# Designs tried in a protein design chat: VH-VL binders against p38851r773to978. Part 43

Target 1, 206 residues: p38851r773to978
Amino acid sequence: EAWCYFQDNFKVGSKTLFHVLFGDKSQVFPSSLFLCKKGSNLNNNSYWERIRRAKEDASCQFELCRKLQFQLNRTSNFIKDLLWLKDDNDNFKLVLQQRVTKIKQGYYFEVEEGPIIVKFPLCHPLLLRVRFIIAECITSQGESLKKCDLAILYDFNYVESIDKLNTKVEKLWLFERIHLNWALRYCKLEHSEINRKTREYLKKFN
Key: E = the ipSAE of ESMFold2; O = the ipSAE of OpenDDE; V2 = 0.75 times the mean of E and O plus 0.25 times the DockQ between their complexes.

## First folded at step 16 (VH-VL)

Design y1 (framework fv_spartalizumab; at its last look DockQ between E and O 0.03; V2 from the best seeds 0.00; counts 0 for: pae E 12.3 > 2, placed apart)
Fold by ESMFold2, look of step 16:
Structure y1 (fold): chain C 206 residues (1-206), chain A 117 residues (1-117), chain B 113 residues (1-113)
Amino acid sequence: as target 1 above (206 residues)
Amino acid sequence: EVQLVQSGAEVKKPGESLRISCKGSGGTFSDYAMHWVRQATGQGLEWMGNIIPIFGRANFDEKFKNRVTITADKSTSTAYMELSSLRSEDTAVYYCARDDYGYFDYWGQGTTVTVSS
Amino acid sequence: EIVLTQSPATLSLSPGERATLSCKSSQSVLYSSNNKNYLTWYQQKPGQAPRLLIYWASTRESGVPSRFSGSGSGTDFTFTISSLEAEDAATYYCQQYYSYPLTFGQGTKVEIK
């Protein structure tokens, strides 16, 4: 099991940052997974659907879910040959599920992305999940400072097979450990692009 | 204001376990990492590990060889550090500290722990 | 792991003098993605918890007097007290938060003669 964690601060409210990162026309999100422009066949018609929760949660205002499809260009993505979409006829297609939870207190959003399956040579399938937390900076009295924090957790786990996503590998092979380091490096590069594009966009916002 | 209040001083014998609480108030507890740092008498600061409550993840220094357990209870805004198989070298003041933007902006008052026979 | 080496171990100066403390890192703590140095300075007085003074190597925490400053990048960092006051007698620690495990320098004790 491997993970990395990033935290950034932005001089905008949490709703604004959420729209910059995950809005329907975001220029940042197509790069939020990896350091490249997404390929053709990006599904721009996907809409957020409200999840009908089984039980009301007093700390949660709503949950939304959507499924997105990306066509990753072979020349624009360093890991495009490693993505496994076993039931698809297109080896470079990535299907991503996003789940957004809005919390009643704290003025923030949680965005879960994944799972994404990455297949390195000579390795078990590597499962990637990403979690974003966008939190409004508030005074002790609950007033917005028009600032927010972004936290990103990239979580990698090797699994026994694509049909056993909850059965984690207990001992890693040599190449599996090496490829985890490479995958974590890609996440650091992706974080760099998220930060850069977000700040550049926000300069134009003013 | 943000406050971190730790449980009181303890005296332990070698081989016993230690559990220290750190209760946070005056802010959103779950959004910040909580770290544990110790300091032996007349010595420097030593990072032990952390927990990120919203993510449910913990990290530890290898020095403690899985003797340390760090947990958090979101409902009470309290983090816990448990250190097992105590040795006399574990005599120290134990601090909790909040991570904000990658640095420790708030510290608990410290919990003095003495391990002696 | 990243080792932080502080110098000098002890610095004894008169009120009004400039104190200069060094912190050297065994590896760069500059993260190229955001161009920030993941280095912090703390002050600790006897019997008290550490107090945050400087983060991101050079940014002063709110409420910290302007006589405290930090500089440097990559592996070499400097902490300066421009004009020592009696209340500045303390031990000062640098700390990196670039990678796990998080590590502290061994401390520099500043004494007022």
Scores: ipSAE 0.006, ipTM 0.470, lowest interface PAE 12.3, mean pLDDT 75
Fold by OpenDDE, look of step 16:
Structure y1 (fold): chain C 206 residues (1-206), chain A 117 residues (1-117), chain B 113 residues (1-113)
Amino acid sequence: as target 1 above (206 residues)
Amino acid sequence: EVQLVQSGAEVKKPGESLRISCKGSGGTFSDYAMHWVRQATGQGLEWMGNIIPIFGRANFDEKFKNRVTITADKSTSTAYMELSSLRSEDTAVYYCARDDYGYFDYWGQGTTVTVSS
Amino acid sequence: EIVLTQSPATLSLSPGERATLSCKSSQSVLYSSNNKNYLTWYQQKPGQAPRLLIYWASTRESGVPSRFSGSGSGTDFTFTISSLEAEDAATYYCQQYYSYPLTFGQGTKVEIK
């Protein structure tokens, strides 16, 4: 198991930050994703849809979900999974899901992304999950301080097989450790790009 | 299973400070906010504040903003609540509670605090 | 802050009877974006920590008996025990998590005759 954690502060409310990051007109995603070919015309977002939650939380019968489509950067094309699609133009694209899993009115958002499965030669499948947490700074009186924290969590786990995502590999092979380090590096780049674009968008709102 | 274990009973004098711990197990400590709620004998529940461990940010009820400090140690999955300038009115059972969507699905066993001269 | 007012203060009933508890909020705790009520009900027995029974106003926590239910929306909420058992003797609290500060009702004590 490996993970990366990034935290940034923005001088805006949580709703605004959420809109900038995950709004329907936002271009923060998918172009910022580390597997994405930047500038591709295949990079696009779908609209948020309300879907029935299949998982354990009966209280949240529905979650918001959207799909991100992006063209894969073929310079590091080691992805072999069901999310990798080849189009008629011999382009490879990845379809990634984002889900809004928690909303606290006016001050908190949690978004999950993934899983992303990366298969390298001679390695177990690498499972990547990303979690975005937006928390607004508010007073005890509920007044917004117009300040928001953004946390991005990257979780990496090697699994035994694509069909068993919960079967974690405890001991990693040499190449797996090497690839994991590369993945962590790419996450840092992704985070940097997300932040850069987010700040650019925020300037437009000010 | 998720468990929250609090530190033991405290006997304090007015003017002193109190520090209570709450250790979580059986879950991901950083995924949830930790709240502190107190209850005086025979009285209702009173929310004091919380912390979001991943941010290290705490929120407080206005009543306690000047006397309460809430911290969290992610490495030990432990939340702390410190209450300074204790008064007799601070005599109560103090609970930590895990936040799921803002409601509390798991509670500590409570820490009895007695403030008396 | 959002003030929650519970009624009655005390409810004394016999086993098998229906208990109805009220919780009224000073402002709506319904979030329009997800159409959820940020209201929960807890049970607390003497010497014990509160126990979560209902959240989102009407969703029963896992392991909670079916005789416990919650209803309502906006500012008016009701907690119901369809058929009281002796073990249901406790104080019940509503709590809102719509906004800070989080607040509790003053509680309703249910006594079994």
Scores: ipSAE 0.016, ipTM 0.550, lowest interface PAE 7.7, mean pLDDT 84
ESMFold2 (binder alone), look of step 16: mean pLDDT 91; pTM 0.934

Design y2 (framework fv_spartalizumab; at its last look DockQ between E and O 0.03; V2 from the best seeds 0.00; counts 0 for: pae E 14.3 > 2, placed apart)
Fold by OpenDDE, look of step 16:
Structure y2 (fold): chain C 206 residues (1-206), chain A 117 residues (1-117), chain B 113 residues (1-113)
Amino acid sequence: as target 1 above (206 residues)
Amino acid sequence: EVQLVQSGAEVKKPGESLRISCKGSGGTFSDYAMHWVRQATGQGLEWMGGIIPIFGTAYFDEKFKNRVTITADKSTSTAYMELSSLRSEDTAVYYCARDDYGYFDYWGQGTTVTVSS
Amino acid sequence: EIVLTQSPATLSLSPGERATLSCKSSQSVLYSSNNKNYLTWYQQKPGQAPRLLIYWASTRESGVPSRFSGSGSGTDFTFTISSLEAEDAATYYCQQYYSYPLTFGQGTKVEIK
C-alpha cells in the first residue's frame, strides 16, 4: 500500500470550488483524469444520483453518486477490469465513479473517486482510489468559517496492490514496487492537471 | 543517465513541413512532460509547446498553435514535433526538453533546421 | 503571457568576481498555495543545450556548484555567481513555469575577462 496527498488553496469559497470541480456541467475531471484523451467529445459526466447511505453513518442519509466517462488513449492498455467500454465507433471509454460521501452544508465536502484498476504485466493489479476534501478556514474550535473566500482542496491518493481475491498484497517484488511508484507519480500528474484546469476556470473570477 | 536524442539536421524550403523526433532513454518517458523549445541563431529561447505522454495532453504557444503538432509514442519513448508552413524565420535550433513542473531538467542535443529558398 | 526581463544584457567580469543577474516578471510567479516561485535559471554555453541550474527560484539542481544561487520572490529574482570561474562564461536565462505559455527571459551574457 502506498499513498500520497496534495493540497491546494483557491481564492473562492468551498461551495464555489465544489461546483467548479463537481458541478453537473463541470468538465474538470472528464478532461483531466488519468489516461483520458484531452478534448474528446466522449468526455462527460452524469448527473448526481441519490444513494441511500448505510446505517453506520447517521450524519448523512444519502450519498451522491455520478459516473464520469472519458475516452482512453489507444496506447493505454493497463486497465484490467471492466472499467472501460468499447463503443460502436471503436472508442475505448473509461467509466469512473465519484461519490459525495460527506457534506457539511456550505463549507465542507468529501468526495471519493474510484476505483481504478491498473494491471501491469507480471504484477498484481493496482487499485487506485482518490478522496477529495474541500474545506474552508477553520476556527480555533474546529468549526469551519462560513462565507470564507479561501477554499482548500485536499487530494488523498491511495494505491493498493491486490490479488485475485481483492485482498491486499503485503509483499511486492521489484517490478511491482517500481510500478507502484509510477502509479503514485501518475497521481501527481493527474492532480496537477486538475489543479491547472480549476485555476483556468477560476481566473474568470479574479 | 537520462538522455534525449533528437533526429538529425533538416534543410527545408518555405511552405514545407518539418518533423523532428526526440527519443528518451534512461528514465520513465511517460512520467514526464516533453516540450519543444527553439532558438534562432544568436537569439533567445522560445517555448513552442509540450505534451504529457501519459495523458496525450498537448500545450502550445498561441504563436504556433495553428502550425505545430506535438505527439508522443509511449511504446518507443519518442516525442515528435511537426511544424507546417515553414518560413525563413523558422530557421533555428530546435530542442526537446523534459520537465516535471514546467522547468526542463534534461535537454536534447538540438536539431538544426534551416529554411531557405 | 508573462514577460521576463533580464538585466544586464551583458556582464563582463574577471575571475573571482561576483556576478549578479536580474530577472523581472510582468506578473507574479509566486503560487500562494505552496508558496513557491515558479522560476528557473538556465546556463547555456555556445553550441550546447541549456543546462538547468536553479528551479523554484532558489533550489539548486543536483550537481550544480554551490557558487550558483538564486533568490527573490514574486516578480523580482536574482541569480548570483559568488566567485566567477572561466568556465562560467555563458548566457543565462530565466524561465517561468507559473502559467502557459512558458516564457524565457532574453538572457544575460556573462563574459569572463
Scores: ipSAE 0.023, ipTM 0.658, lowest interface PAE 4.9, mean pLDDT 85
Fold by ESMFold2, look of step 16:
Structure y2 (fold): chain C 206 residues (1-206), chain A 117 residues (1-117), chain B 113 residues (1-113)
Amino acid sequence: as target 1 above (206 residues)
Amino acid sequence: EVQLVQSGAEVKKPGESLRISCKGSGGTFSDYAMHWVRQATGQGLEWMGGIIPIFGTAYFDEKFKNRVTITADKSTSTAYMELSSLRSEDTAVYYCARDDYGYFDYWGQGTTVTVSS
Amino acid sequence: EIVLTQSPATLSLSPGERATLSCKSSQSVLYSSNNKNYLTWYQQKPGQAPRLLIYWASTRESGVPSRFSGSGSGTDFTFTISSLEAEDAATYYCQQYYSYPLTFGQGTKVEIK
């Protein structure tokens, strides 16, 4: 029901930007995530693993998956307590999946992230999904400009229950409307941090 | 110690309006929702609505069909409930209660309201 | 709207007896992601405001005597006074806080003698 969209241009090719954002040695995630406690030794990424076979008739579509594990940042002043899929009072850890859902010959990448489930008091679960799209800038003749765009789409949807993630709430409860302001803060701050860290890493790879 | 102190008892006629105050002390007022619950004589408890003072927005049970107005003044730590177009079935004790995750940990002393011709 | 049905309506017992009160919900109040039942028990003595006894179905509020306990999950809940004392004469209400509107059971009146 709520969404945020961001688009940024980078003076690198799409494969380079993908490596900077999602490579095995990249430090953009999880520390750029709004919910992540910076500098925690509990922050860890799994390696990418292939989930599905590439389709020969398509643009060699690939499905790769990794998990981001991180300690929850509990200092948000709009939330007394965040509910997660696994109750871990010792660590307050969250596990978040990233999935490469489309690759077109190394010049176009789609990565889906989530869902993240946020539970406010007296609210249905709020489902957050993020989509990252990296696209090479190409002339009308198909030549690379050695530039690419990063688009980030944040979708926030209230769902009827954790067991029915595809069943959206038809009418919002009062508290649910109020907490959408939190969602706006979430996407703005997270996007800013992702962009900042991405540009820092690009300077290192000159 | 958290305390909720309500305004005094009232006698009203049908068609009039009711306004009850609930002043909080001994804690952070703005961080918790304040709810209104009523109880007719010899009957059970009925939730009416509430407000989240930090956001300044109110909500209520649809059965009251826009008869209820709920407000809060953060500077005085006081919540208000107004019930318009009173009927005899509105005769009840009205409570304010502090919400922590939807359960009420602190209650006001109650305000007795009688609606009769 | 979630309807809570309490039974019995009235329970007359002698001091020292075990009181068992039932609260049945028309819909589950268990939120599986945190494994918590959004159900609360209150005590109301004559002329007084309700008092919180139990939240999360089974968690006793601080300062509440250990003879009070709650159990159950999903749609069926039980409140127990293990050894009834004269001061326990009151009406007891369950309340769900799983969804709006917030609703209460109709109450169980516990009487001594």
Scores: ipSAE 0.000, ipTM 0.461, lowest interface PAE 14.3, mean pLDDT 80
ESMFold2 (binder alone), look of step 16: mean pLDDT 90; pTM 0.932

Design y3 (framework fv_spartalizumab; at its last look DockQ between E and O 0.04; V2 from the best seeds 0.00; counts 0 for: pae E 14.5 > 2, placed apart)
Fold by OpenDDE, look of step 16:
Structure y3 (fold): chain C 206 residues (1-206), chain A 117 residues (1-117), chain B 113 residues (1-113)
Amino acid sequence: as target 1 above (206 residues)
Amino acid sequence: EVQLVQSGAEVKKPGESLRISCKGSGGTFSDYAMHWVRQATGQGLEWMGWIIPIFGRAYFDEKFKNRVTITADKSTSTAYMELSSLRSEDTAVYYCARDDYGYFDYWGQGTTVTVSS
Amino acid sequence: EIVLTQSPATLSLSPGERATLSCKSSQSVLYSSNNKNYLTWYQQKPGQAPRLLIYWASTRESGVPSRFSGSGSGTDFTFTISSLEAEDAATYYCQQYYSYPLTFGQGTKVEIK
């Protein structure tokens, strides 16, 4: 098990930040993903779709879901045994799901991404989950300060098998530990790219 | 102003469990992670783990993963650290500290814990 | 884990003198993407909690006197007190937040003669 946490501040409201990051016309994803081949024509976002919640949540009446498609950066030594989808041209691509799981009107968004499954040789499957939290700064009187915090949490878990995604592996092999370090390194790269692009787009709104 | 107030000193015996609280005020509790750091008498600082209250998830140094539990109550802006199977080596001052990009900008006053037979 | 080694263990100086503390990291804490060093310095006086003084290796926390400064990059860092005051008697710790687990140096005790 491994984890990584990042936090950034933005001088905009939560709705604006959400649209910059996750809006239908946003270009932050999938190009910012660490496994993504930058500049690929296969990198595409789908539109958000409404999905009925499995469980009722006071903070979210329905779940929004979209799919990110991107071409894998095959130059990386870390993706040789990933679960791949092939297009008509035998290009390796990954389809990633994002879900808006919580919305508090005016000041809060929570988005979940994943899982991404990475299968290295002689290793258990590695599950990557990412959670994005957008929290707007609100005064005690409920007034927006037009400032948000963005938190990104990366969570890595090895599981027993692809068929047992909920069974966590506690004792890791040497190679699994090495791969975890690589994964954590990529988290930093992804966060950096997300942050950079987000700020770039925000300049257009300021 | 942001303030972290911890619960009082504890005296425990080996094998017992410890629970320390850390209440935050003067800021938005849910916007930040809370870390726990301990310091044995005359020794340096040792990071134990942290929790992101808004996520409801805690993470630990592997050294403590089997004995430590960190929780948070967003409604009361309070973080908790529980340490089980106490040993004499657990005698220390325990601090909560607010996260700021991985460093700690605000600290609790510390909780002295003594574990002795 | 990243190991931080501080030196000297103890530094005894007179008021008005310059204090120079070293913190060496077992691996670089410089993040190439933002060119920032994930290194901080804390001051801890006896019976008190640590106080944040420097972060990103060289940025002073708000309210911290200008006599305190940090420098360095990669694996070698320096904390400086330009002119010691009596109130500066404390133990100073460096801490890295480049990777988890977070780790501290063993501390340098500054004593005022």
Scores: ipSAE 0.006, ipTM 0.541, lowest interface PAE 9.4, mean pLDDT 84
Fold by ESMFold2, look of step 16:
Structure y3 (fold): chain C 206 residues (1-206), chain A 117 residues (1-117), chain B 113 residues (1-113)
Amino acid sequence: as target 1 above (206 residues)
Amino acid sequence: EVQLVQSGAEVKKPGESLRISCKGSGGTFSDYAMHWVRQATGQGLEWMGWIIPIFGRAYFDEKFKNRVTITADKSTSTAYMELSSLRSEDTAVYYCARDDYGYFDYWGQGTTVTVSS
Amino acid sequence: EIVLTQSPATLSLSPGERATLSCKSSQSVLYSSNNKNYLTWYQQKPGQAPRLLIYWASTRESGVPSRFSGSGSGTDFTFTISSLEAEDAATYYCQQYYSYPLTFGQGTKVEIK
């Protein structure tokens, strides 16, 4: 198992940052995703929809889900190998879920993204999950500082098969250790794109 | 103090469209769902739909889906409900209401709408 | 869609009497993860917007007199006014917020004799 963690500070409230990253008019996703072919006509987002289930937590203001659809970028050196990704046969279309939770009175959002499954030759499938956490900076008395943190956690682990996502491979093969370097570059590049796009959009509303 | 102020009473003719505003003050507008609920004379309360302004998307009870448009303007902290193809049965008091946990802790004063020839 | 059925339709009582209102849900509104019932009670006087009285089935909203209370769990809920006052003449509604669409009971009108 491997993971990457990033933390960025922004001089805006948590609601504003959430709007910039995940709002209806945001341009950050899917184009900031490492696997996304930028500018493709296949890139779009579904609407946010309330998750209809019997197990809503009373501390939760709301829980919503959307799907990101995008074309896989096959021109990157890191993606030229065979991949077991969700696609149609001719254009490598992927669908990725984002799920948001808003916690009441904490000035706090949590967004889960994924999973994405990557398959390289001679390797077990590699499972990737991403978690975004937006938390507003407050005083000891609960007052907003109009600043918030964005934390991004990328979690990678090899699984026994594409059909059994909750399994873990304990002993890694030689090539799987080499592909962990791919995972680290994935984290770094995707984080860089998310951060750049977010800051560009925030400048628009200076 | 959170307050919701709705636009004034309206008289409409059958076939016209209705547009009611609901302006919020004294709190955070974008973080809370804004709901629309109506009540015909002598009848109970009927939920129509809602919007979450931070996500910019509205949801409707199926019975209103083809006639109702719900929008929000974050810059003015105002939500809007439009109901098209009005009929006499649409005569009611229309309320906006804020929820935080799915229950309505703040209500607008109500907008009386009369649909008559 | 969760249907809420209130009874009685009308309750006519003298001041000082105990008023008991029922709300029955077609599906459970108890969320097992936090053990809370997603049910509210509102009071509506003629010409006014509804006023929130009780949430989570039994929690009284701030500023609501202690004579108002709620109880029950799952599908069967009760709202009680322990000693009826003249100002309590109103229609009372239950509402579930367990799932969308949000739904209201048809109301119980409380009259003072």
Scores: ipSAE 0.000, ipTM 0.456, lowest interface PAE 14.5, mean pLDDT 78
ESMFold2 (binder alone), look of step 16: mean pLDDT 90; pTM 0.928

Design y4 (framework fv_spartalizumab; at its last look DockQ between E and O 0.02; V2 from the best seeds 0.00; counts 0 for: pae E 11.9 > 2, placed apart)
Fold by ESMFold2, look of step 16:
Structure y4 (fold): chain C 206 residues (1-206), chain A 117 residues (1-117), chain B 113 residues (1-113)
Amino acid sequence: as target 1 above (206 residues)
Amino acid sequence: EVQLVQSGAEVKKPGESLRISCKGSGGTFSDYYMHWVRQATGQGLEWMGGIIPIFGTANFDEKFKNRVTITADKSTSTAYMELSSLRSEDTAVYYCARDDYGYFDYWGQGTTVTVSS
Amino acid sequence: EIVLTQSPATLSLSPGERATLSCKSSQSVLSSSNNKNYLTWYQQKPGQAPRLLIYWASTRESGVPSRFSGSGSGTDFTFTISSLEAEDAATYYCQQYYSYPLTFGQGTKVEIK
């Protein structure tokens, strides 16, 4: 299991940052995801939907989910997606699920993304999960400073198969280590693009 | 039981602004999209835009982009639609509707708006 | 934007007859991600708000009589009333929620002779 973590500060409130990243009109992810083919048709069903729960959970009584669909960048390795994406040769599609997992009084947001499965030749499937955390900077009296932090945690785990995602491969092969290093570099590049695009779009709204 | 109650009928003159309220009860308010749909006499249904109150994000049909404002007040469970620079073609019944997975499962009673001079 | 075209414009039938309404979409509203069609049918009687009947193209809303049904996939959809009753006289609209802007068909008016 490997992970990497990024944290950035923004001079806006948390609701504004959430809107720029996850709003219905956001273009941050279409512009920033390196797995996405440049210029591909993104997200033919892009608005947030309330999804049906199997059972009520104590911490959150609703689930808001959206799916981002885009064509795979064909310069990338093979990818299989657990979000019902069918692989074929000429129109390889990637579906990325984002789920709001926590909201606290509109000043704190958590969004989980994935899982994404990256399949390299002769390797176990690599599972990628991402967490976004937006936290507003407040005084001890609860007043907003109109500043917030964005934290992004990328978490990698090789699994036994695409049908056994809660497993963990005990010992990595040499090729798996090499491809894990590639995945870590991917996360750094993607984070840089997310940060750059977010700051660009924030300037456009001011 | 979820209920959506809209403000009453209005008569307006061209150039004025319209503000319609839609109060929700009997369920949660802030985590559902609230949409505005209008219907001119003898015509079909026309989506204008919507908002999800918990995020404060709104989306609009392009034809209304510069004239429509959609807001929500979570503390009163009330959504608002404002339409500025009214003209006679804006004469219609205006509905609010709750979105569940993209389809409208609950509708307000409608607000009749007449624009004439 | 996705255009929905309904046919016929008006359908005049006797009680007990089968009504068949068509809705054709200018683009597919079938999502490959969840294999669902993002299409809904509403009923509207004069002076009333629309009433949800069918969602996901074929799923009947709670409290809707079993004589109402929906079928189809992709671009071609059908709404059926298996045995018309007098109370079914109304205008029926299809609506897509596959992409923004959300759009409605122009309606099919069902009349009872």
Scores: ipSAE 0.006, ipTM 0.503, lowest interface PAE 11.9, mean pLDDT 77
Fold by OpenDDE, look of step 16:
Structure y4 (fold): chain C 206 residues (1-206), chain A 117 residues (1-117), chain B 113 residues (1-113)
Amino acid sequence: as target 1 above (206 residues)
Amino acid sequence: EVQLVQSGAEVKKPGESLRISCKGSGGTFSDYYMHWVRQATGQGLEWMGGIIPIFGTANFDEKFKNRVTITADKSTSTAYMELSSLRSEDTAVYYCARDDYGYFDYWGQGTTVTVSS
Amino acid sequence: EIVLTQSPATLSLSPGERATLSCKSSQSVLSSSNNKNYLTWYQQKPGQAPRLLIYWASTRESGVPSRFSGSGSGTDFTFTISSLEAEDAATYYCQQYYSYPLTFGQGTKVEIK
């Protein structure tokens, strides 16, 4: 499994950071995504909605889900068609899902983003997903009575080559490896942009 | 499926140090806490400490704070527990366990440690 | 630390009978913030690692048979096996994760006659 992770510190509480990144009024997403055309009027977030909990995690009775809609920065035939929508003007938009999968009130958040399926010519598709973790500098397993002024954001980026049956491809040929490396590089770029915009927002917020 | 595989049985003498490994597979490693729990023969379970690899800082029971070191290597998805100044009372089966909100959903198979003269 | 006391120490029952195990905590493990009890139950068979059965006091882990259940709140908790099967012979432990240090009960051994 190919993955990379990033870590950033923010001089705010975890709850505040969560709202900055994922709040209803936050504009960090989708504009920070690598494939997003910056400044497009098609870029928007939906509100968080409650959805049925996934079967694999009984600890949470429900998940929160929202959709990120954005215009592609470049015309790309590599994005799976299922993620594209046409507007009234025949413009292609990408729809990306974010899910809040775990919450420990006030001091711990997990958010999953994706999947995004990218198809390169003559290669198996790449499945991309991101897991965000927001935690305070001091995390308790139970109820937290201490508010920390420093939140930590972790971005876990996972890239996997899959076949048509969504089975992991173990053996990759040369071009597939190259594309995988490019994907990981793009993850880094997205992270950098998320960080930049988050910090910019925090300056305005204060 | 998530699996935790621990290193093999250890036989030690009093005063020596112990190092046990726990390798995770089938899931993410760096974003979960890993804990160590021991169980003396015929006795109950005893929490020793835990760490989340990304945080780097471990929590310990005060009983072991001065003798135990817990580390993690994210590159190999392996957690380590080192216990120094071994005593006969440290004879036990040692388990690593993955933490989900403070309860343990996956366990290693256990490592039998015998401390005897 | 929060001390968990389990009772009885040993429970001997026949197949099909109801088993009731108690776990009492020295301090409440109920969070006022989310109204959840930070208590879990494990099953451990001889020579095996513990197995998670119940968490949040009453939520059953995936794959766990419906005959296993947990109830209670605050400081008093109960683990129940509605109809014992031979394979249920094991030691059962409660554990709190409300605060560090994490602590276990001393266990209840369930024997099947």
Scores: ipSAE 0.013, ipTM 0.568, lowest interface PAE 8.5, mean pLDDT 84
ESMFold2 (binder alone), look of step 16: mean pLDDT 89; pTM 0.921

